# VHH binders against Probable cyclic nucleotide phosphodiesterase syc0937_d, part 8

Target 1, 255 residues: Probable cyclic nucleotide phosphodiesterase syc0937_d, of Synechococcus sp. (p05675)
Amino acid sequence: MVEDFAGDAMTLSIAQITDLHLLVDPQAALRGCVTTPRAAAVFGNLKQRSPDLLLLSGDLSEDGSPASYERLRDWVEELGCPAIAIAGNHDQPERLTEICGRSPFMGEPVYSIQGWRIIALDSYQPKRIDGRLRGDQLDWLDQRLGEDSSPTLLMLHHPPVLIGVTKMDAIGLKDGPEFLEVIAHHQQVRLVLSGHAHQAFIQGRGLTTFLGCPATAMQFDQPELPAGWRSLELEPDGSWRSQIHWVDTDSIHFA

## First folded at step 4 (VHH)

Design s19 (framework vhh_4orz_3)
Fold by ESMFold2-Fast, scan of step 4:
Structure s19 (fold): chain B 255 residues (1-255), chain A 118 residues (1-118)
Amino acid sequence: as target 1 above (255 residues)
Amino acid sequence: EVQLVESGGGLVQAGGSLRLFCAASGFTFSRYAMAWLRQAPGKRREWVALIYSGGKTDYADSVKDRFTISRDNAKNTVSLQMNSLKPEDTAIYFCATKYSWGSSFDYWGQGTQVTVSS
């Protein structure tokens, strides 16, 4: 809480969705799961929640097709809130930028909103499943964090920490240790959000909490679970609350 | 086919200036952030300057008061004005695109050599 601005600061309401794996054909299945209706059901749930900001943390398209990104853009436009998107390993980053590089999608990597900084990072590697931020981006991040001590939320697709699942840890963020060293120098980093793992996780390190988000597509090792998404409520003083929401796809809406 | 073609490098004395150019083709230039990076002999590549699609700029601390990045969306060109050059600025300079809500660089050109003598 900011004492000098008591009553003027607002809670920032954020929705995170990830790993939508949209395909050209809205009836297409991936691993026995028809992904389009599951994403549509989540957007239906988001409409009733009316978030201030939507974070899309990668693997938005399975095939990188224009149709899949246009479907995503239409849902985000209908939702009516600003969005920040990053590519996952299945995405085509250039096509994502071309189709979703305009309002309501935001085009900068760093945003200051309601006393918080939100920084989107790119771990995409061409033709690879695992992720890497690389030295140029890590140096850029270190410099950005050094210039502003506001409570900071970072978003990247690949988990930067080991989650204790051998198959996922084998394809995570390859320069995770270097990333963790950078953020260890910046006490203001409160939250690090990721996708990729198709499951929720939580891990604390110092003042930073690492949060994994379930997929809107399928959950790994728990296919009985429905589509999921994460809500976050960020306070200007740097405190926060978060919750996973599960959405039954049997009562879907179609775009 | 995406192409980035750097030019403007050369040999100058310390305290001199150079202006680098990058001509881009094969993508919707105005929607992408553009960057300059450099690699000195025996060192890893480092970023130098960024210009976002909206015109905001960022600079590495080592060049902040000496270099200016600019873009011309009508000509699909990004440039780097380099003033008060120092021997430690000697490197191959590369033009790259950058995802607007990502930080990794895509599409490296062949580079242009900058050599600063003492």
Scores: ipSAE 0.212, ipTM 0.642, lowest interface PAE 6.0, mean pLDDT 87

Design s2 (framework vhh_nb_b201)
Fold by ESMFold2-Fast, scan of step 4:
Structure s2 (fold): chain B 255 residues (1-255), chain A 119 residues (1-119)
Amino acid sequence: as target 1 above (255 residues)
Amino acid sequence: QVQLQESGGGLVQAGGSLRLSCAASGFTFSKYAMGWYRQAPGKEREFVATIYSGGSTYYADSVKGRFTISRDNAKNTVYLQMNSLKPEDTAVYYCAAEPYWTGWKFDYWGQGTQVTVSS
């Protein structure tokens, strides 16, 4: 099912956050990084910017615990904008859906918003680090894209392209080539957003731009970098602009 | 104007029990994670237990199975039931409020309550 938002088409303001790696204990560290305050600082930034839509592109919890998802849910409810969340390889998808399966979280994989179509894809594999969409989902995606030529943004956790980092490319999207073949037949796919890599990247292929988002938790190979998130501004004609925002946790503002 | 007030500490023999209470005011209690921490003489504060707004609990390995954290949102109170107390549990116990938006960096602390466990 597709949800259309009523009203005249205007610029759609999106925030993407990813790889929060929230733990039951808010003081717990992962790879020397205490993840909860870094995510909290990013939500503070989001409040100042008031996005129209929040995209949460996976690895939201490190341990899949109810407490970590309740913390995330409470932050998103306080932010007060609609949210689309997908699981990363560290998540527990059933727990995520159970706890965050209510407003302002949206539960369908396809949405039409202000002239754009947003499709959330599931690359999660139980007990595996790498991702896979599988043939049934790829066939489903091909059919959905054939139904509507609106400018389209796809979101999945695992990067579908090689980013040139050997260890990350070994645990990316295993059926990436099949995914790329599907979208090559659909000129309206303008953007593909992903997490997982804990670093920003940009790659163009045909008319599609692939954007990796830095983590809120920590950045691989640049641990001195602060928490990051991506803003996107989408125009009804299919043009867009995007930038990365870095949030120093020592600059946390409590409003 | 956030205030946290601990009570229920005291002197108890090894193997005994105590129930600590923390009365909170000045914030929307039901939206906060509440925790207990302790500090023994000459040591830094260590985590004991947390209860999240949704009711999920997490315990330090040293107290797991012996201590139980609970909350009463109608009374703005968090509790720590301490069973099978050991001399090494001797410490000042502190209540903390941890809002989800700021995590542990929002240090709302009580003044502490002394727990002394004799051998």
Scores: ipSAE 0.000, ipTM 0.148, lowest interface PAE 16.8, mean pLDDT 85

Design s20 (framework vhh_4orz_3)
Fold by ESMFold2-Fast, scan of step 4:
Structure s20 (fold): chain B 255 residues (1-255), chain A 118 residues (1-118)
Amino acid sequence: as target 1 above (255 residues)
Amino acid sequence: EVQLVESGGGLVQAGGSLRLFCAASGFTFSRSAMAWLRQAPGKRREWVALIYSGGSTDYADSVKDRFTISRDNAKNTVSLQMNSLKPEDTAIYFCATKWSYGKPFDYWGQGTQVTVSS
């Protein structure tokens, strides 16, 4: 008999992907990059890693087409792990919900998983590129955080912090200061994940670490970089590890 | 308070069968999706079966055609019938609740151990 260590060492393995910009035509290009093969290559890499949970932090579709979301759904079904998706500014939220509204996709904003709390936030604004959580959602978030002190990971599409890139900071989270004020009162918030910036960043504020994820599509300001994704290993005690992974393919970039 | 209590685990020989049970309380069971997940020693946690409030089911490829999930809304129970068990099925099995389509597994029970001998 082997003593079961799983009850004490239940590490939650998470993959974050973002800014896939899938188009109805799988051969279509944005900014010189054919986005479908780049996303497919990342899903191939994820299949080898077998994450417990997939976080999709927005701009999943460029055109909001049913075909783009069906392609995404097929990849997530083949991966075989639960997924939490949020809309980015290019998405059509109603269509995302319609097509990805069943297993393995997950539609509610709050989840307790192996000692961690995961909260997905909606920063989407109709017909706008910048984001906003709005006062009602900020009040809701404050109430949710007040009811459970478990180590908490938040996910939203738009970075709530300035990243030092003028063009991106102009179209980030408009009510970022109000969001940061809420987070400052809840020390259990360990991680805030975002997309939108098409680059990796890390910024500490109090006990919270803000992590930007590179796109599976093109990277801004570093177009030579391949498709990227983020791994996270979350421990029940609130400690965590994270790493960026880059995925080169002969169909997109040569070594 | 949401409470999930698993039972029915044990030791079984390869090719054998086990039936797991989960008793649920503290929420509107009939409107909630229910799941079974497992974690083997040294492995990551994986989902194996889902049953939605309407009775539709989803299975992981590794257990498809061998496992059957069912629910009894009158008793607030979900069960997992496991047939043709393999040594690779050895794991702690967890009952979890999922409130609607697309929800993560937001509440977990303590689990029940299943050991399949070769």
Scores: ipSAE 0.000, ipTM 0.114, lowest interface PAE 13.8, mean pLDDT 83

Design s21 (framework vhh_4orz_3)
Fold by ESMFold2-Fast, scan of step 4:
Structure s21 (fold): chain B 255 residues (1-255), chain A 118 residues (1-118)
Amino acid sequence: as target 1 above (255 residues)
Amino acid sequence: EVQLVESGGGLVQAGGSLRLFCAASGFTFSRYAMAWLRQAPGKRREWVALIYSGGDTDYADSVKDRFTISRDNAKNTVSLQMNSLKPEDTAIYFCATKYTWGETFDYWGQGTQVTVSS
């Protein structure tokens, strides 16, 4: 027998982007922010980084239009890496799935990649700002986690934890306590990524770290901040590193 | 327009079998994971079986080794073969896409009643 150590040396490089709020008109503004150029600048930055996997954690479109999702799809195709996308409260989930439901987008909720499991969760509620995973999805998640002890990263749009911002905590994940109870029984859950809050946060609970990602559109309570995204480096042994990147729209080429 | 239509439910004695069908239309069926869920009176809606777009399957512990989910991408159909039925399996059974779980989306079927008598 010859031992192969290449797998132990492999690092999974992930980029997370969120809250792009793309509109039909690429010149349109949301809250005084023209969102398309900011997202394009982030994709330009991602192209230089060449991640192994792109995670898109919701609110990808502001208006749910086909044109906004086609624009997103074109950028992901140009980037050339596989992508996992979930809907946020502004998205139209059916349209997102129909337009972005083929390569390079991955259509399943569970993936095993370089020793890690990535699980994408759906917290969308029609005509509501807040999120909910629902009992059927929580029961499904509990069973998936019980079957495989690999280090696991979960992604959902709405933060399942209170972040200490009253207006955001009022519209977070409504069944967050039930979600936290499920993952408390599964020590392999190392990371939970979310969007929605339009700001970075880090919170530890037991063996799990909860990471909020800044928006590519605009940051709440700090509108002077540029577009942001999160990098993650996941090791096969379950260790990880993460960093927020801020992208000034006039400092990089548009995608 | 997306449509999911369940059929095959009915009354059966304990130990019997039923096969449920779900006919799907209005979307690219082969790209979507499909699920069967059930809701008994007074209980939470529970996931039962899942079939991924690639054909892999998952089952709730309560139905493992008794139920089999399958799909036919050429006919846009999902089936659930239910064997060794128990009174506890009595519920309305729903077909749903993985990406439209719960009552929040148009992609839920109307359900088919399964009643298992002792």
Scores: ipSAE 0.000, ipTM 0.333, lowest interface PAE 11.6, mean pLDDT 85

Design s22 (framework vhh_4orz_3)
Fold by ESMFold2-Fast, scan of step 4:
Structure s22 (fold): chain B 255 residues (1-255), chain A 118 residues (1-118)
Amino acid sequence: as target 1 above (255 residues)
Amino acid sequence: EVQLVESGGGLVQAGGSLRLFCAASGFTFSRNAMAWLRQAPGKRREWVALIYSGGETDYADSVKDRFTISRDNAKNTVSLQMNSLKPEDTAIYFCAAKYPWGDSFDYWGQGTQVTVSS
């Protein structure tokens, strides 16, 4: 009944969405899937959950159009929480920055939030499907991780690990081994989140957990599955909980 | 695709037993610690049982001596045998991968409902 001097609401509630593949025409289909209503349904689900932070892990637009990014921006503004967005291989990074480079979107690559560090990485390569962090960014990451031992969550679009799917592993993070060597020297890296694979995966390496997120657009090799997103609850002591959520767009009729 | 599919829930009378099953796919099951968590209405999610890759087990005090967790690495399955069930055990039960450091879990789907009548 009295105030608990040791306890505040210290849990950081995060939603991750990825691979929205929004097109200029809200009725346009990609691989037989109309992507705009699926993303809209996920945002409806997020509004009910009221996350503290939204992570958008790439392939947000299929065609890089201003209209697709403006649609995304409108949904994030309506959701009313801060957001961190990175480009995937289908995005136009310059256009993403122009439209989503201001509040409620956060512009820096490193954030300290409720005892955690969140670092957004750029694996985008012009005119390529596969990803690469590059030596300059790997050196930068090593320096940032050396400065602060707080539990750390990294986000990048391309999976840095092999997931056992031949076609996806062929177009993953090309300097994944170099990335894995960097983070192996920094025990505080607890979580690495990625998109790109259009499916969930989980892999442990040392003290780090690698989590793949299903797409809002469509799931590869399992097109019957609905749109998906990931929730995370991060505690200031570095412990965490996570869950995949599936959103049936046929059951959720949004205008 | 990584999937953890829970089954075996249902309605049971106090003092009864249930066995829950979790079928895992899409990751290297044998190298991961596995857990069962539960969430009762209006309460936060809590872990109840853990089994490490080597077969060592841990239990929450509330279920110790009543629940037994086991795994079958050949079938990528983890099970929870629940004996001497109490109304307080009523919850949705989730299968999760657990990491060796901290109390961190990754869990999937809606779990399986267990309801214990008095």
Scores: ipSAE 0.000, ipTM 0.243, lowest interface PAE 16.6, mean pLDDT 85

Design s23 (framework vhh_4orz_3)
Fold by ESMFold2-Fast, scan of step 4:
Structure s23 (fold): chain B 255 residues (1-255), chain A 118 residues (1-118)
Amino acid sequence: as target 1 above (255 residues)
Amino acid sequence: EVQLVESGGGLVQAGGSLRLFCAASGFTFSRYAMAWLRQAPGKRREWVALIYSGGSTDYADSVKDRFTISRDNAKNTVSLQMNSLKPEDTAIYFCATRYSWGDEFDYWGQGTQVTVSS
């Protein structure tokens, strides 16, 4: 668990990165995109921003290789801030946990930080592209939300809402409606972050805002766009600000 | 005290049907996923069907399209409708609840015997 800074609650600075699709070979391309330099450029940007918390919302590795997770671990260790990682559909969850199972990576699904609660959810399904939280996790989430009314940010890999892109909506969160029903009963859920879509989106439902993050790898249908990441500034009163950052790769040298 | 009580088992001819019931008490039933598992003689216990608090369902490949799980939150009951029964469905059927998002099942019942003759 992350310690609570509660005595003098301050703004919590978060960086979200997603869909890195790292391959065993750092020079390998996915759909004509060499993914390692793009992720490295984003980590360079993160060092200059000094976030309090890093959220890694899935598809961190394309091939599930130990080398890809070791590369990710080394970058996160160099950045030096606490990190919460979840698997996307391309990941190998056991290997991710094995290699990224030490500080600064955190192992619990629930954290209280600067008056906010952060909950990481697992939508991974073995050998499937689409996601599912399953009723056990939904019941667990409902119980976690019922015990604490603090402003809450949820993170999962698969978007729980339709984003209006037919191909992506076909492979989103299968039990999205059930998830939306759970959070509708909990007014403290302010933010739901996801990856998977390889594009930014924003959608409001009740008191909750759903935010999609662009990939550090390629953006779907817009390969000309650079690597992206999301910053969030969370206030103790439950208010927040967020911004997408685009990162050029021209100054990056391969490790 | 948490209790799960299974009923509805019996002897049936291949191709027939049975409906199993599970009466739950001692916990807030509507908040928990409910599952049916089975154990055949000399075999490991296996998961068969799951119904989530929100009503979504999952089935093992071996019973897909033949079995239907349902729940009644007002009565704290879960049921399993078993159609097109096969001799290989012969087992003791257990009702269980899943308390967390992990892989473990809590509050196993005593079970109800289902025997399918050829």
Scores: ipSAE 0.000, ipTM 0.120, lowest interface PAE 18.5, mean pLDDT 85

Design s24 (framework vhh_4orz_3)
Fold by ESMFold2-Fast, scan of step 4:
Structure s24 (fold): chain B 255 residues (1-255), chain A 118 residues (1-118)
Amino acid sequence: as target 1 above (255 residues)
Amino acid sequence: EVQLVESGGGLVQAGGSLRLFCAASGFTFSKYAMAWLRQAPGKRREWVALIYSSGSTDYADSVKDRFTISRDNAKNTVSLQMNSLKPEDTAIYFCAVKFGWGSKFDYWGQGTQVTVSS
């Protein structure tokens, strides 16, 4: 074959997982749900899908134990794709960074990948369940968005929008309105991904779509539902597709 | 407390058959993958057969078509039927449970010796 194709940008295949609530004891249950085999089943499903990038949008550990983060690290290493992780309100951020602070985990808050920018935000507050980005991070975000007009995906743990669930809206992102004001000035922000809500949602505001991801651990108000995760296919022109996947947690598949 | 107890090992002639059993307790057996691993003298421990909670199975190339893994969720047991045994199958065989994903096994039994003579 004699083909000369220079620099074709490809579709970026992303998997988002969230709210794994891993415990030091792999048999331990959270609200009647044994969380380790549910997360493991999702990783098995991810291996079959071979994503280009894994996004882990918080509440990765329930107890913040080294063993829970080591388990996660081992699974991500076995999967073999780059990963970006942020802390949720149950995490111990320092321990997450210590154990998952090496390849294939990426340490920068801003990434340029196949024509897209991906920015990871920190909404963690010590000893609180709700989130906050704070003025310094919002100013930083505004500056990062002002320097590059590439289609942009933002990830944070706490939903920055009201989702219509009173209990969840009470513990969401406290400075959500300030965050929404920042991104409203930057038309390139196409997607905002979050966890925390333990349910899927979709909400459009201006040119931005806000997507909530179901937990791998359990879904709120529907604990009988299986583990879930989100796939995204991002095109270099800024178009995208996304789908929720539900995984049978009675099977543990490895590589 | 997780307990895995192997039985059924012994001495067998090359070309013969042997069935190993593992009795499991201390976890919800039906929810987890079960495996058989072996360790030959002077060698590293290696995986040979795996059965998922769904009943699906995987085998190492060295034992494919000769070994069959099965489980009985009502009795919390997993078994390994070994046919066409070779001297190279001589090893201590371990029952293991897998709570996570990937190559790591979480708990193992004490093992049962299988010796294949020519």
Scores: ipSAE 0.000, ipTM 0.253, lowest interface PAE 12.2, mean pLDDT 87

Design s25 (framework vhh_4orz_3)
Fold by ESMFold2-Fast, scan of step 4:
Structure s25 (fold): chain B 255 residues (1-255), chain A 118 residues (1-118)
Amino acid sequence: as target 1 above (255 residues)
Amino acid sequence: EVQLVESGGGLVQAGGSLRLFCAASGFTFSRYGMAWLRQAPGKRREWVALIYTGGSTDYADSVKDRFTISRDNAKNTVSLQMNSLKPEDTAIYFCATKYNWGKDFDYWGQGTQVTVSS
């Protein structure tokens, strides 16, 4: 697609946030957690870090309300960096598209940035908790990966690998094995990012690393943990580093 | 309510051409990607062509160089020009809308039947 010269490319700084579960009422609680202040605190942390790109890996709204997506859009606009968003199983994809379908949100599924290729995938299934990419999207992905050997980062909401948590593995990516077969034929796939599990995980398979991101809302594995997000630094040579950041909302004064 | 209405299908001889149309309503058309998918009898549904919000296009290997997808944001329409048709192109063709190419598609109605005779 886009040709990057290795000598001219810079490090790409990415922030991943996921599972915000925003509600129409900014003071509403989900599972004892008031989600809006936790997401706001993470955006405050992101503003200090000034990422080049924001990845929003699903479950952005709990209730699919216009107000929840407008609140998200306002935060992303204030942050001032481009964003790629995908729906999780709690989202209303049509409303997400309606409200977040313009700059700074990016509308294409494939981007060439600083020597890397970033591909956003959709695992949303109407009225279901688990995910599925389906054969048409898997065939599309295979073709996209076959045309460009640049180091590639894939993002989807549902984990495509088993994480060893029975309840989460029961509602993960139903066609995960088919997805894994596709990417096994494309050695340039370095990273696969997901949300959904409300916990961090790291799993290596072949040349690909699968990274789960903690929620900004609440963590299922350890509910006492604060809001979290993932940073990634991608180098033009295909190397990368990543870190989980925890944001304590109790220490932040919301004026 | 999101609504997609396909038209332009029919019966054509191998080597012939057809142009399919899709009229869209109920959403902000210019902010959505548009796609054509097809399903032949007894086979799985497969994607054919994509056009993104910025105007870039993707085609399945089976139809590249023969099919052309285009959109008219002022009229809320997407079309598929099909040239050099083969019997293997026989299928029901569905118009679909996407925020991102990989996301789930929304369909309305039965699609439009394309039959290519040898």
Scores: ipSAE 0.148, ipTM 0.614, lowest interface PAE 6.4, mean pLDDT 87

Design s26 (framework vhh_4orz_3)
Fold by ESMFold2-Fast, scan of step 4:
Structure s26 (fold): chain B 255 residues (1-255), chain A 118 residues (1-118)
Amino acid sequence: as target 1 above (255 residues)
Amino acid sequence: EVQLVESGGGLVQAGGSLRLFCAASGFTFSRHAMAWLRQAPGKRREWVALIYSGGKTDYADSVKDRFTISRDNAKNTVSLQMNSLKPEDTAIYFCASKYSFGKEYDYWGQGTQVTVSS
C-alpha cells in the first residue's frame, strides 16, 4: 500500500520487467534460453539503478511452481523497492498471490504515487493464451478514471493494440477495441504498459502512449538479443521519459 | 478450510433497511478485497459493492447512495448496510473475496436471500 505524502511531488522512477518465465529448475531452458540467469542479471542491473517502484507485467513463471515464485519473491525482497505484479497467461494467479502477496508486493489495483495514478489490470483467462479484461473490469476502469484526473499509468499483460506481428496480434487482448474506447474518453491516461509480445514497441493514440516491454527470458523473432527491461521517469505534471535497457548475463549480481 | 458465511438477509418492505454480514475464515482476510454481488431471479449475477484491504470502497451506480460496505479486520467480517430498499434489490446476495490477479473471485459464500416487497 503506497502512501503519497502531500508536498513530496518528485520524479517517480519506475522499472518494468516482464515475461521472466521462471521454471522450478534454475538451469532449465525455454526456447533455448536458460531463463533464471537472465532474470537474475536484470535484477542485478535494477539494484544499481535503485528504482522507486517495480512493475512486473506478467508471465513471471513458466510452470507456476512454488519454487519459481519464491525465487522471484526473494529477488524482489533483495531489491528492496515496492512492487506491483500482475499475472500473464503462463502464470498460476492463485499461487502468485499466495507467495508474492505480501510486502514488498502491493495488492491493490489502484495507487496514487507522486502525483500519478497507477492502475493494474487483470487480462488473465484460465487455460487461454490470449487476454480479456471483460465488461465488468472495463466498467470498473471507466468509473475509476472518471473520479480522478491525475495523470494515469495503466498496466496489463496483453497488448491492447495491434503491433503488426501476425502471430502476436492473434493472441493479444481480445477486447482491446472496447478497452481503447474507454481510454479515448479519459484524457488523463498517459501511459499503457504491457508485456506478452517479448519485444519493445511504441504506439501513440490521442494523448496515450502504449509501450511494449522486451522479456527478460527471450525476445521473439530476435532470440540473439539479451534480456531487456524498461525504465520510466514520471514527473508530477504528467510528463514522462522512458528507455529500454539491455542486460547480458555477465551482469548477474544475485547469488 | 476456507469459508464465507452470509447472514442478515430477510424480507423487508420498500423503503426499509437491512444489514448483511459475512464471516470469513481459513484465509488471510486482511489482505483480501471483499465484495458483495447479487443475483435476481432470471437475471445474471451483478457486482454491488467492493471494499479494498485498505478500506477504500466502490459501488455499482444502482446502489451508490443507498448502500454502505464496511469491514472489520480484527473479526474477519465484511458488512453491507442497505438503506432505502427497492423491489429491484430483491436477489440472493453473495459475499466474495478477491486477492488473486485472475479475473474470478477467490472465494464465495453460499448466498443470503433478500426480498423487498412493494
Scores: ipSAE 0.000, ipTM 0.160, lowest interface PAE 17.6, mean pLDDT 86

Design s27 (framework vhh_nb_b201)
Fold by ESMFold2-Fast, scan of step 4:
Structure s27 (fold): chain B 255 residues (1-255), chain A 118 residues (1-118)
Amino acid sequence: as target 1 above (255 residues)
Amino acid sequence: QVQLQESGGGLVQAGGSLRLSCAASGFTFSRYAMGWYRQAPGKEREFVATIYSGGSTYYADSVKGRFTISRDNAKNTVYLQMNSLKPEDTAVYYCATKYSWGKSFDYWGQGTQVTVSS
């Protein structure tokens, strides 16, 4: 009787995963964490839940290797749902596009589904940890938001808001205030999803809710926590519900 | 039911070559990474090489330039071509694959012995 994706035929079920930090060597550890089996466990969990759309909010690869992106592509193909991926500061954006730039990955920056708009933003800066959207992308975003008043979900890697964690706030979105000014003029922006922080957070500003997603790799301030992911259920009227899911790598399910 | 069966091991002189094969069954071979590992007497099992579904490869520093990993998806087989063999390459060689969700490499073959004489 319990279902994570309960709703009517008009509900959009989304899974967000982030900060996978995949390495060419599937047994390699980062900060004491072997990242590949943690990501694999999350994909196993996702397959049971059959989301309509997968959002991958950056830091998908730690080393930018072709092998790490091919592994990710194979998991997404096995999952069998469309995916939207953006680069985080550890990614190699050109390689990500080359390997994951085709079906089942979506190439559009703007997607309309079941009454919602989803817009993917690029905050990547070469050889930097912090992010920036740049004036040209902010102008582009302002124009896209002016064209359609449908409830809108934005996704970017770097948190555009201060989350109250000194180390993370020091390396967030450098032009966050400019981004916040743009979206304040567009009341249809309901949700802004991000990764980078390796922890869940929730912050409201005006009519917009900002949601951080835990990493599949490791959680910075709580390294004992398992891999995490976020589910979202979006209704065509602009209402939504969301939940964090924790996945133990030893919890294998046989269908 | 995942099964991995190694073959091609044996005795070879230093400087010689040997080709190992691993026949796989019970899963969709072409969609999974395949790896080679080895275990020398009194030592822990160590990584040797891996090949991913898309053909990308990665090697341990100790074998880079001497060993080549390859796969034949039509035959469900992964190979390890070992050139310029050294006595320190003496070990039982194991084939491994990723199968179950939540694990990087779950399934291992029984191993094949490689002995390199000086």
Scores: ipSAE 0.005, ipTM 0.250, lowest interface PAE 12.8, mean pLDDT 86

